# Designs tried in a protein design chat: VH-VL binders against c7peq0. Part 45

Target 1, 252 residues: c7peq0
Amino acid sequence: MHNKIYNSFIDRKAKGIKSFAVLIDPDKVNPADIADLAAKCTAAKVDYIFLGGSLVITNHLDECVQQFKTLCDIPVVLFPGSPSQVSRYADALLYLSVISGRNPELLIGQHVLSAPAVKKSGLEVISTGYVLIDGGAPTTVSYISNTTPIPSDKDDIAMCTAMAGEMLGMKVVFMDAGSGARKPITESMISRVASQVSAPIIVGGGIRDAEKAYLNCKAGADIIVVGNAIEKETSLIKEMADAVHAAAPVLK
Below, E stands for the ipSAE of ESMFold2; O stands for the ipSAE of OpenDDE; V2 stands for 0.75 times the mean of E and O plus 0.25 times the DockQ between their complexes.

## First folded at step 13 (VH-VL; framework fv_inotuzumab)

Design h2 (at its last look DockQ between E and O 0.01; V2 from the best seeds 0.00; counts 0 for: pae E 7.6 > 2, placed apart)
Fold by OpenDDE, look of step 13:
Structure h2 (fold): chain C 252 residues (1-252), chain A 120 residues (1-120), chain B 112 residues (1-112)
Amino acid sequence: as target 1 above (252 residues)
Amino acid sequence: EVQLVQSGAEVKKPGASVKVSCKASGYTFTSYYIHWVRQAPGQGLEWIGYINPSGGRTTYARKFQGRVTMTADTSTSTVYMELSSLRSEDTAVYYCARDRYDSSGYFDYWGQGTLVTVSS
Amino acid sequence: DVQVTQSPSSLSASVGDRVTITCRSSQSLLHSSGKTYLSWYLHKPGKAPQLLIYEVSNRFSGVPDRFSGSGSGTDFTLTISSLQPEDFATYYCQQYTHFPWTFGQGTKVEIK
């Protein structure tokens, strides 16, 4: 039970299957929205629902998780802006350490504070090396984290960062250009990281069309995460999902 | 004293709708979720869904999606459950129950139940 | 969904008797947090159900000490050490470890 979601990541990666995750902010959706999204995600065969927001304005996390659970069978993975955003009804929690930065609070400080609550939740905890990449504009993540993202053209820095995370025992590498990113992560950077990391690689931020999603998969991403684009146009869910599912893995 | 008082028995024809009320008292209305549970004759209890009276957000069981609507009136501390497109299998006693969702999943106080009979 | 089955469906007893009701779930109710989420309710016809036990063995406020809950994994028991006249009713167990929450079919305790 404690490794069901992680094992799915590993299994799918091993089989060369690419996965599509829809990111939903609990503070930006109402029950009607969730119903619609759940239906569309199911129809598109979305692999994961990522629930998380950078800001906790309202506490609707539990409600959102439960609503999705009643509406579809897609695994719900928490992608919190803060480690304290947990719900025992979710399938897993990405326990994010911002390893691209040098903020001790985001490396371990917040984790120490949230650890009791996370443990109490009983959630599958997936240690995640979060690698923030410059998306060409300040994002909510960069602002909140108070960290300097890795420049978009510094593939080697990203690679070394991801390698370090993996060697420290982090099970997943999450490369993110951030919410509202103007520039998505380059295929070059993804390929560089993928060549040196065996852990599942999640890529998000600034992905606006099916082509980019596909290309990121071809570059070495195992899971593509999209939020903002589908918020604006939910019809993209199907197109992006299809593209991701059609993508072949990069040969290492 | 915490109390949940439900509306009276209903008799409906197939295809009709029924709306049952649950009036809460003895506590802060908006601080607790209200769930609806029904029991068909000779069957166990079946969870229908819940509403957060604070804001009116609802969560329904998959089986009832599209047919059930829960609402809350904070001015009267009353929650409503409306079930549409009624079928004979919807014949049951319907209960409202209080749950502090953030700390439980069990129901500490219940209404007395409302019998809904669906027959041609 | 997790199935919850009670046994027996009904029983006859006298005042003063020790009564035992069992509840079996189709899968373990032990949550990964270490807690087990099972509740027991008492229900009389025409009345509101009443919470007796939560988290397997915790008595709800005001519940007499003659009521006790025990069990682990998939098997749980409600015990009434000495049945009182007011205890003749139908009892239900409920699991809330797994979503959606589910109930047993009930056990009716009748006067012998």
Scores: ipSAE 0.704, ipTM 0.878, lowest interface PAE 0.9, mean pLDDT 93
Fold by ESMFold2, look of step 13:
Structure h2 (fold): chain C 252 residues (1-252), chain A 120 residues (1-120), chain B 112 residues (1-112)
Amino acid sequence: as target 1 above (252 residues)
Amino acid sequence: EVQLVQSGAEVKKPGASVKVSCKASGYTFTSYYIHWVRQAPGQGLEWIGYINPSGGRTTYARKFQGRVTMTADTSTSTVYMELSSLRSEDTAVYYCARDRYDSSGYFDYWGQGTLVTVSS
Amino acid sequence: DVQVTQSPSSLSASVGDRVTITCRSSQSLLHSSGKTYLSWYLHKPGKAPQLLIYEVSNRFSGVPDRFSGSGSGTDFTLTISSLQPEDFATYYCQQYTHFPWTFGQGTKVEIK
């Protein structure tokens, strides 16, 4: 089946069901820890595993994907730091264009070079408009992308960027403050963007507690992704998943 | 053996607060969530919320948000649930229950219950 | 909220009888992972509730073989194959697929 993962985003959004994604960095995770992570994600009813990072320096991506696929049934979605970071064993790829930036390499340049390999991989490819938001401090993403993040209080700029991305064909909007962010994206900005796009909205970066995850969902985020806080304490997986799922309506 | 022992019955007036304790023994206190569930007279069971004793983080049912506070004291292996602005419909038996953090949310051991009566 | 409704609300039975209690959910309890999250509890007056079954059909440690659970989707059953004197109690189902977790209203099993 084509578009299985994308269709799950759309179907859940249509039902008002919020999703929680755990971001795992292949360079940081120890192989011995993956079984425990998979068990915790399964028990917490995590909806997606996002796998990748800004700097995937080692060739462990394939191994991590295969371990998670063996240990649980949670969909594994690639969240690459560059368009060339691909594993054929994953369920889908977020094919990110940094539409908030003015770096032509991250807008389309690297995609031109990676597209043949991405197509050959056989992966489900999800066109994703990546909107980088200033998180109160420089992040790996802001440095590597060589772009200026959208200021955290410029809701209209984020809104117009996401609108343009959707109009240009992006299937998903990913608002991200970056893994090193000191401040998560404001609920005001999320609600402003959500009011103007119908595409699924992924929100990540600097989310450190369950209440913020819940409030982001109420503001209009469809998928909450957390990596940094969970790297520090894996018990947060259940607590954040519960908060995200609490925001979804039970009765349609 | 795993045991959850709750504080005794309480009688309160409308508008007051009540604080119920739940002392855990026979297991590693900080490795399990403690939930609170209540049963009003003639009614079924109603989930209130939980606390992670290791970090003190809480999750509450929306109905109780703003009225309930849960705390944990790791030195005594005790969880407390405080319910404020009491009404007559808060009259119930209140139970604490243990949730294994890797179990998806079922309650393997329960306290004996604490009757809270709210009356004029 | 997802509602779970038990049937019957009460029943009378004798020692040795086979007893069945049903639990129906207002919404499927099948999670996208393929797992279904429903548990059963036993509660006797003046005592703490006791876990019997989790994840539809798994007996909790120390629970006798006479207790079994089954079902899928929205329909679930607790069966006591041969009722014993200690089994006279109220039984509750609980769904934990959808937040918030919710309980059935209870089924009282009493002596004939």
Scores: ipSAE 0.435, ipTM 0.756, lowest interface PAE 3.6, mean pLDDT 88
ESMFold2 (binder alone), look of step 13: mean pLDDT 91; pTM 0.913
ESMFold2, look of step 15: ipSAE 0.054; ipTM 0.638
ESMFold2 (binder alone), look of step 15: mean pLDDT 91; pTM 0.904
OpenDDE, look of step 15: ipSAE 0.456; ipTM 0.806

Design h3 (at its last look DockQ between E and O 0.01; V2 from the best seeds 0.00; counts 0 for: pae E 7.5 > 2, placed apart)
Fold by ESMFold2, look of step 13:
Structure h3 (fold): chain C 252 residues (1-252), chain A 119 residues (1-119), chain B 112 residues (1-112)
Amino acid sequence: as target 1 above (252 residues)
Amino acid sequence: EVQLVQSGAEVKKPGASVKVSCKASGYTFTSYYIHWVRQAPGQGLEWIGYINPSGGRTTYARKFQGRVTMTADTSTSTVYMELSSLRSEDTAVYYCARDLYSSGYFDYWGQGTLVTVSS
Amino acid sequence: DVQVTQSPSSLSASVGDRVTITCRSSQSLLHSSGKTYLSWYLHKPGKAPQLLIYEVSNRFSGVPDRFSGSGSGTDFTLTISSLQPEDFATYYCQQYTHFPWTFGQGTKVEIK
């Protein structure tokens, strides 16, 4: 069936069920550790594996995807640093447009160049409005992208950006404080955005403990993604997954 | 041989607190979460929460939030569960149980500690 | 919270009998991973509970072959194919698909 992964986002959101995604950078993970990581994610009932970050299209991406697909049944969703970073073996691709920025290459330019290859891949393509939020420090991405992150206290700007993205056809909103962010996105901003969009909301960047993951869900995030903290301590997978899943209302 | 050995039975008055211990042996203490589960007379089993002995991070069922505190002492391989503001309905046998890391089911249990709350 | 309900609440049986205990969940226990997370425990008075079955049908280490689990979705069964003297106990199901984890009310198996 087409749109299997996107439909799972929609169906879970409709039921009020919160999802936990583990973000794995194929360039940072040791291949010998992938089996252990897959086992931990399975035992913790992780909902999605996001593969990505500052990836270049390489055989390492394909190899990493195939290892996870062999070792567990958790959907593998690509979270690429550019639209051309794909693996046909994944379950879906977050096709990211940096709608918070004014860089035409990140808004649509790279997509024009990558679209034929993305289409040929046969992947499920999920139109994703990527909203970069100030994480408390300048980033290399900010400099290279010529993108100023939305200030952490400007809830109305984040809200309007997400609304516009949804009205222009983005199926998912991804609010991200950036890899290695000093501070995560505020619950106030998440709540403001969630009150105004129907699209599933992914929140990531700087989430370091289970309490913050839980509170982000209560504020209206649908999918919590964590990478850095888990790379430092994999036991956090279970604790964060439990916290995210505890935030969902119990269906009666 | 994996063992979880709990402290002895206690009788408490309403409004008091109780602290139950669970000493683990026969495995690497910091590699497994310890859960607490109770059984009131004539009732089924009720999950209370867990502690990660590595670093002492805890997660509690909402019903017990604010009344329960779990701690771990890695030097003695012992976890503690303290329940405050006791009421008569807290009368139960309290079990510690080992979570096979990241699994959610309990492979080894303590013998149980009866806590009786009575005026 | 997801409720799990066992039937019967008690039963009387003889050594050698086939015993069937059911567990019904208020919601499907099928996780999005395709796995179903339901376990069974045996409990005798004055003793620690013992794990019998995990993930619906997997016997825990050292559990005799006479214990088997089955089911899917919301309906699950523990079967004891030939009851032995040591099997007289109370049996509990536990779901661990939905946080928080919840237990059935128990089924007491008594000697006839």
Scores: ipSAE 0.046, ipTM 0.635, lowest interface PAE 7.5, mean pLDDT 87
Fold by OpenDDE, look of step 13:
Structure h3 (fold): chain C 252 residues (1-252), chain A 119 residues (1-119), chain B 112 residues (1-112)
Amino acid sequence: as target 1 above (252 residues)
Amino acid sequence: EVQLVQSGAEVKKPGASVKVSCKASGYTFTSYYIHWVRQAPGQGLEWIGYINPSGGRTTYARKFQGRVTMTADTSTSTVYMELSSLRSEDTAVYYCARDLYSSGYFDYWGQGTLVTVSS
Amino acid sequence: DVQVTQSPSSLSASVGDRVTITCRSSQSLLHSSGKTYLSWYLHKPGKAPQLLIYEVSNRFSGVPDRFSGSGSGTDFTLTISSLQPEDFATYYCQQYTHFPWTFGQGTKVEIK
């Protein structure tokens, strides 16, 4: 049970299946919103629900997770802005290390502090190399951590960073342009990373339409994560999901 | 002493609504979730949902989505459960129960409220 | 949803008897944390249910030591070592490892 979600990532990747994840901030949704989102995600055959916010001001995580688990059967994966954002009711936790930066707190410091709580939760923990890419706007992560994202045109740096993460034992690579990104990650960068990394690759940030989602998959992304665009227009869930599911993998 | 005291028995017609109250005392009201569980005659216990009195956030079982509304009044330390569009199968004893946040077990219960739905 | 089934549905016993009630779940209740989340309640007609045991074997505060819980995986037992007059009631098990929480159908302990 401890590797159920990770195994799903690996299995789907091996089969050339692309996955679509909807990112939801627990602090930005009410019960009515959750009901609607759960229904739409189910109808669209969304593969994962990612729950997390950059700044969790309120402790509504458990409630939000439980509501989704009640309303649908889609796996709920925690995507926390802080390692302390944990709910035992989720299916897994992406344990993020910001490997694109040089802030020791985001590399290991916060993990040491949160480790007891995470361990006690019993959650499946998926070690994740978080690679922050410049999306044309300051991200919450970059601002809070004082870390500099990888420039959007530096494919080799992104590649080497992801490679290092994988060689250090991180099971998943998450490339993120950040919430509200003006510029999503380029297909060239995704392809460059995918050519050298065997781990599942999650891509998020600034994806606003089905075409971009599709192209990212074609470039080598295994999982596409969309948040802001869905918040603005929930009707995009189905369209994006369909596009992702129709995408063919890149030959490595 | 921790106590949960519920309102009295109700008799309703099909299609009507019922609102049951649960008054809490003997502890910090906002530190515990209040769950609602019912038991139909001859049946087991069925979880309905819960409310966090701190902020009023709720979580309902799928079966009751759209028909149940839970609210909390911090000034009176009272939680309410309203069930609408009542059916004969909603005939049951309804219980409120205390849960420390989301621990999952209930250390204190109300005495129950019989709700009878009959034409 | 995880189903929990109690056995027996009812039993007759005398004061001083050893009573055993079983609870079986459709799935293992062992959580990845290593904990198992099963509770037992006592319920008398017209009264509030009372918590007896949580996490399989932990007695709630004020619960007499004649009550004990045991088990693992999918099979659990509530034991009353020496039945007292006040113990005649209906007992329920509850799993809370898996969401949503679910209850057994109950076991009624009656006077023989």
Scores: ipSAE 0.032, ipTM 0.644, lowest interface PAE 4.3, mean pLDDT 91
ESMFold2 (binder alone), look of step 13: mean pLDDT 92; pTM 0.914

Design h4 (at its last look DockQ between E and O 0.82; V2 from the best seeds 0.00; counts 0 for: pae E 4.7 > 2)
Fold by OpenDDE, look of step 13:
Structure h4 (fold): chain C 252 residues (1-252), chain A 119 residues (1-119), chain B 112 residues (1-112)
Amino acid sequence: as target 1 above (252 residues)
Amino acid sequence: EVQLVQSGAEVKKPGASVKVSCKASGYTFTDYYIHWVRQAPGQGLEWIGYINPSGGRTTYARKFQGRVTMTADTSTSTVYMELSSLRSEDTAVYYCARDRYSSGYFDYWGQGTLVTVSS
Amino acid sequence: DVQVTQSPSSLSASVGDRVTITCRSSQSLLHSSGKTYLSWYLHKPGKAPQLLIYEVSNRFSGVPDRFSGSGSGTDFTLTISSLQPEDFATYYCQQYTHFPWTFGQGTKVEIK
């Protein structure tokens, strides 16, 4: 039970199955939106719902999680932008360490502060190496943390960073170009990382169409995360999900 | 003293709508969620949904999606539950209950409102 | 959804009697946090239900000490050590470990 979501990541990866995750910002959706999204995600056979990714201003995370859990059976995974974004009703929490940066607060400081609340929540905690890649636009994370993302053309730096994260015991590597990214992560970078990392690789940021989602999977991504694109056009959920699910695994 | 006082019994025809009120007093209205639970004759309690009076955000059980609407009036400290497209199986006593920030248990309840749906 | 079943559905007792009501869930109510989320309520006709116990064994404020809750996993018990005249009512258990919340069908305690 406590490793159910992580085990699903590992199992699907081992089978060569690619997964599609829809990222939803709790502050940007109302109950009607959630109902619609839940229906579309179910119809598209979305594998995970990620909640978070922004500065949560209001305390309605529980409400959002509960609504999704009521409306569909898709696992809800918290992707928090802050330690306060915790709900015991979710299925798991990606516990993010920004290993691409050198801000001690995002490496361990915020984790120390949030640890009691996270522990109390009883959530499955998935240690995640968060690797921020330059997407051509400032991200909330980079701005708030005052960290410099890895340049988009520095595949080796990304690779070494991910390797370090894995060797430190992080169970998942999350490569993110950030919300609103102009440039998604390149296939070459994904391939380079995937060649050296055994942990599940999540890729997000700047993915705007099914083709890019597919190519990222072919490059070595295990889970594709899309937020902004579907916020603008929810009809893309089905197309992207289908593309991801059709993608064959890459050889390491 | 914390109190939840509900509106009186209702008799409705199938296909009609009913709106039940729950007036809260004795505490800060916006600090607690209000849930609705019903009990059909001879049956157990069934959770319908809840509303956060602070902002009016709602969460409904799947079974009632599309038929139930909960609203809150902060000026009168009153929560409303409206159920539409009524059926005979909707005959039940409806209760409002207080829950602080989705704790999951209900420390105070209304006295209940009987809603009868019959031809 | 998690099913919750109470036993018995009804019982007759006298003032001063020890009364035991059982609640069984279709799956474990032990949360990953280590807590178990089960509550008990007392309900009299025409009145508002009243919270008695939360988290299996914690008495709500103002609840007499003759009421106690126990149990773990899937089996839980409400005990009234010495039944009082005001205790004749219907009792309900409620799980809130798993969303959505679900209730037992109730146990009616009647005067013998």
Scores: ipSAE 0.094, ipTM 0.694, lowest interface PAE 3.1, mean pLDDT 92
Fold by ESMFold2, look of step 13:
Structure h4 (fold): chain C 252 residues (1-252), chain A 119 residues (1-119), chain B 112 residues (1-112)
Amino acid sequence: as target 1 above (252 residues)
Amino acid sequence: EVQLVQSGAEVKKPGASVKVSCKASGYTFTDYYIHWVRQAPGQGLEWIGYINPSGGRTTYARKFQGRVTMTADTSTSTVYMELSSLRSEDTAVYYCARDRYSSGYFDYWGQGTLVTVSS
Amino acid sequence: DVQVTQSPSSLSASVGDRVTITCRSSQSLLHSSGKTYLSWYLHKPGKAPQLLIYEVSNRFSGVPDRFSGSGSGTDFTLTISSLQPEDFATYYCQQYTHFPWTFGQGTKVEIK
């Protein structure tokens, strides 16, 4: 019963099966649209619902978790803007350290303060090295994190950052261009990071079409996360999920 | 003293709708969810859903999706539950109950409202 | 959904008797926090249900100490140490470890 969500990341990575996650911000989603959104995710066989963002109000988080639990069977994973933003009804928590930055509060400081509440929540806790990559514009994440993103053409810096995070005990690497990104993370950077870490790699930010989602998977991403593009056009859910799932390995 | 007072019994025909009220007093209305739970004749308790009165956000049990609507009026501290497309199996006593932010247990309940769906 | 099943469905007892009611869950109700989320309610026809016990063993405000709850994992009991005239009612358990929350089918306690 332990580590059910993390084990699913590892098991799918070992089989070369790529996963699609839809990121939903509880403070931005229209409550009237959640039923339709859940139905579309179910029909598209979305693998995970990630709930959260940079500015999540706790009351809305808990309600949103329960709404998705009544509407579908897709695992709900918290992606909080603060480590203290938890709901006991979710399936797991991505416990994010912003390892790309030099803000000590986001590296470990907030975690020291939130750890008792996180432990008391009973959630599966997934230690996650969060690597912010420059997406061509200031993002909500870059402003709130008070950090400078890794430049989009510095593949080796991203690689070394992810390697260090894994060596320090991070179970998952999350490469993110941010929700307001003008451009997504390059396939070359994804490939460079994937060549040097064993941990599951989540990639998000600025992914606007199915082809980019597919190419990111072929470059070595294990989980593709899309939020902003789907918020604007929910019809993309099926197209992106199909593309991600089609990136299965050749069996020779 | 916390009280939840519900509207009176209703008799409806199949296919109609019913709207039951639950008036709260003795606490800060917007600090608690109001849930609805029903009991059909000879059966146990069945959870229907809840409303957050502070923003009107709702969560409904899968069985009731599309048939139930809950609203709140903060000026009168009253929650309403409307169940549409009534069937004979919807005959039940309907209760409202209070829950502090998804604590998961219901500390105070209304007296119940009998809804009868027949012929 | 997690099912909870009560036993017995009904029982007859006299004032002063010790009464036990069991609740069995289809899945463990032990949350990874170390807490177990199970409550008990008393219900009389025509009256509002009343919370008796929450988190397995905690008596709600105003509940007499003759009511106690115990159990772990999948098996739970409500005990009434000395049955009083006002205790003849139907009793329900409810699990709230797993969403959606679910109720037992009820146990009716009748006068012998």
Scores: ipSAE 0.342, ipTM 0.740, lowest interface PAE 4.7, mean pLDDT 88
ESMFold2 (binder alone), look of step 13: mean pLDDT 92; pTM 0.915

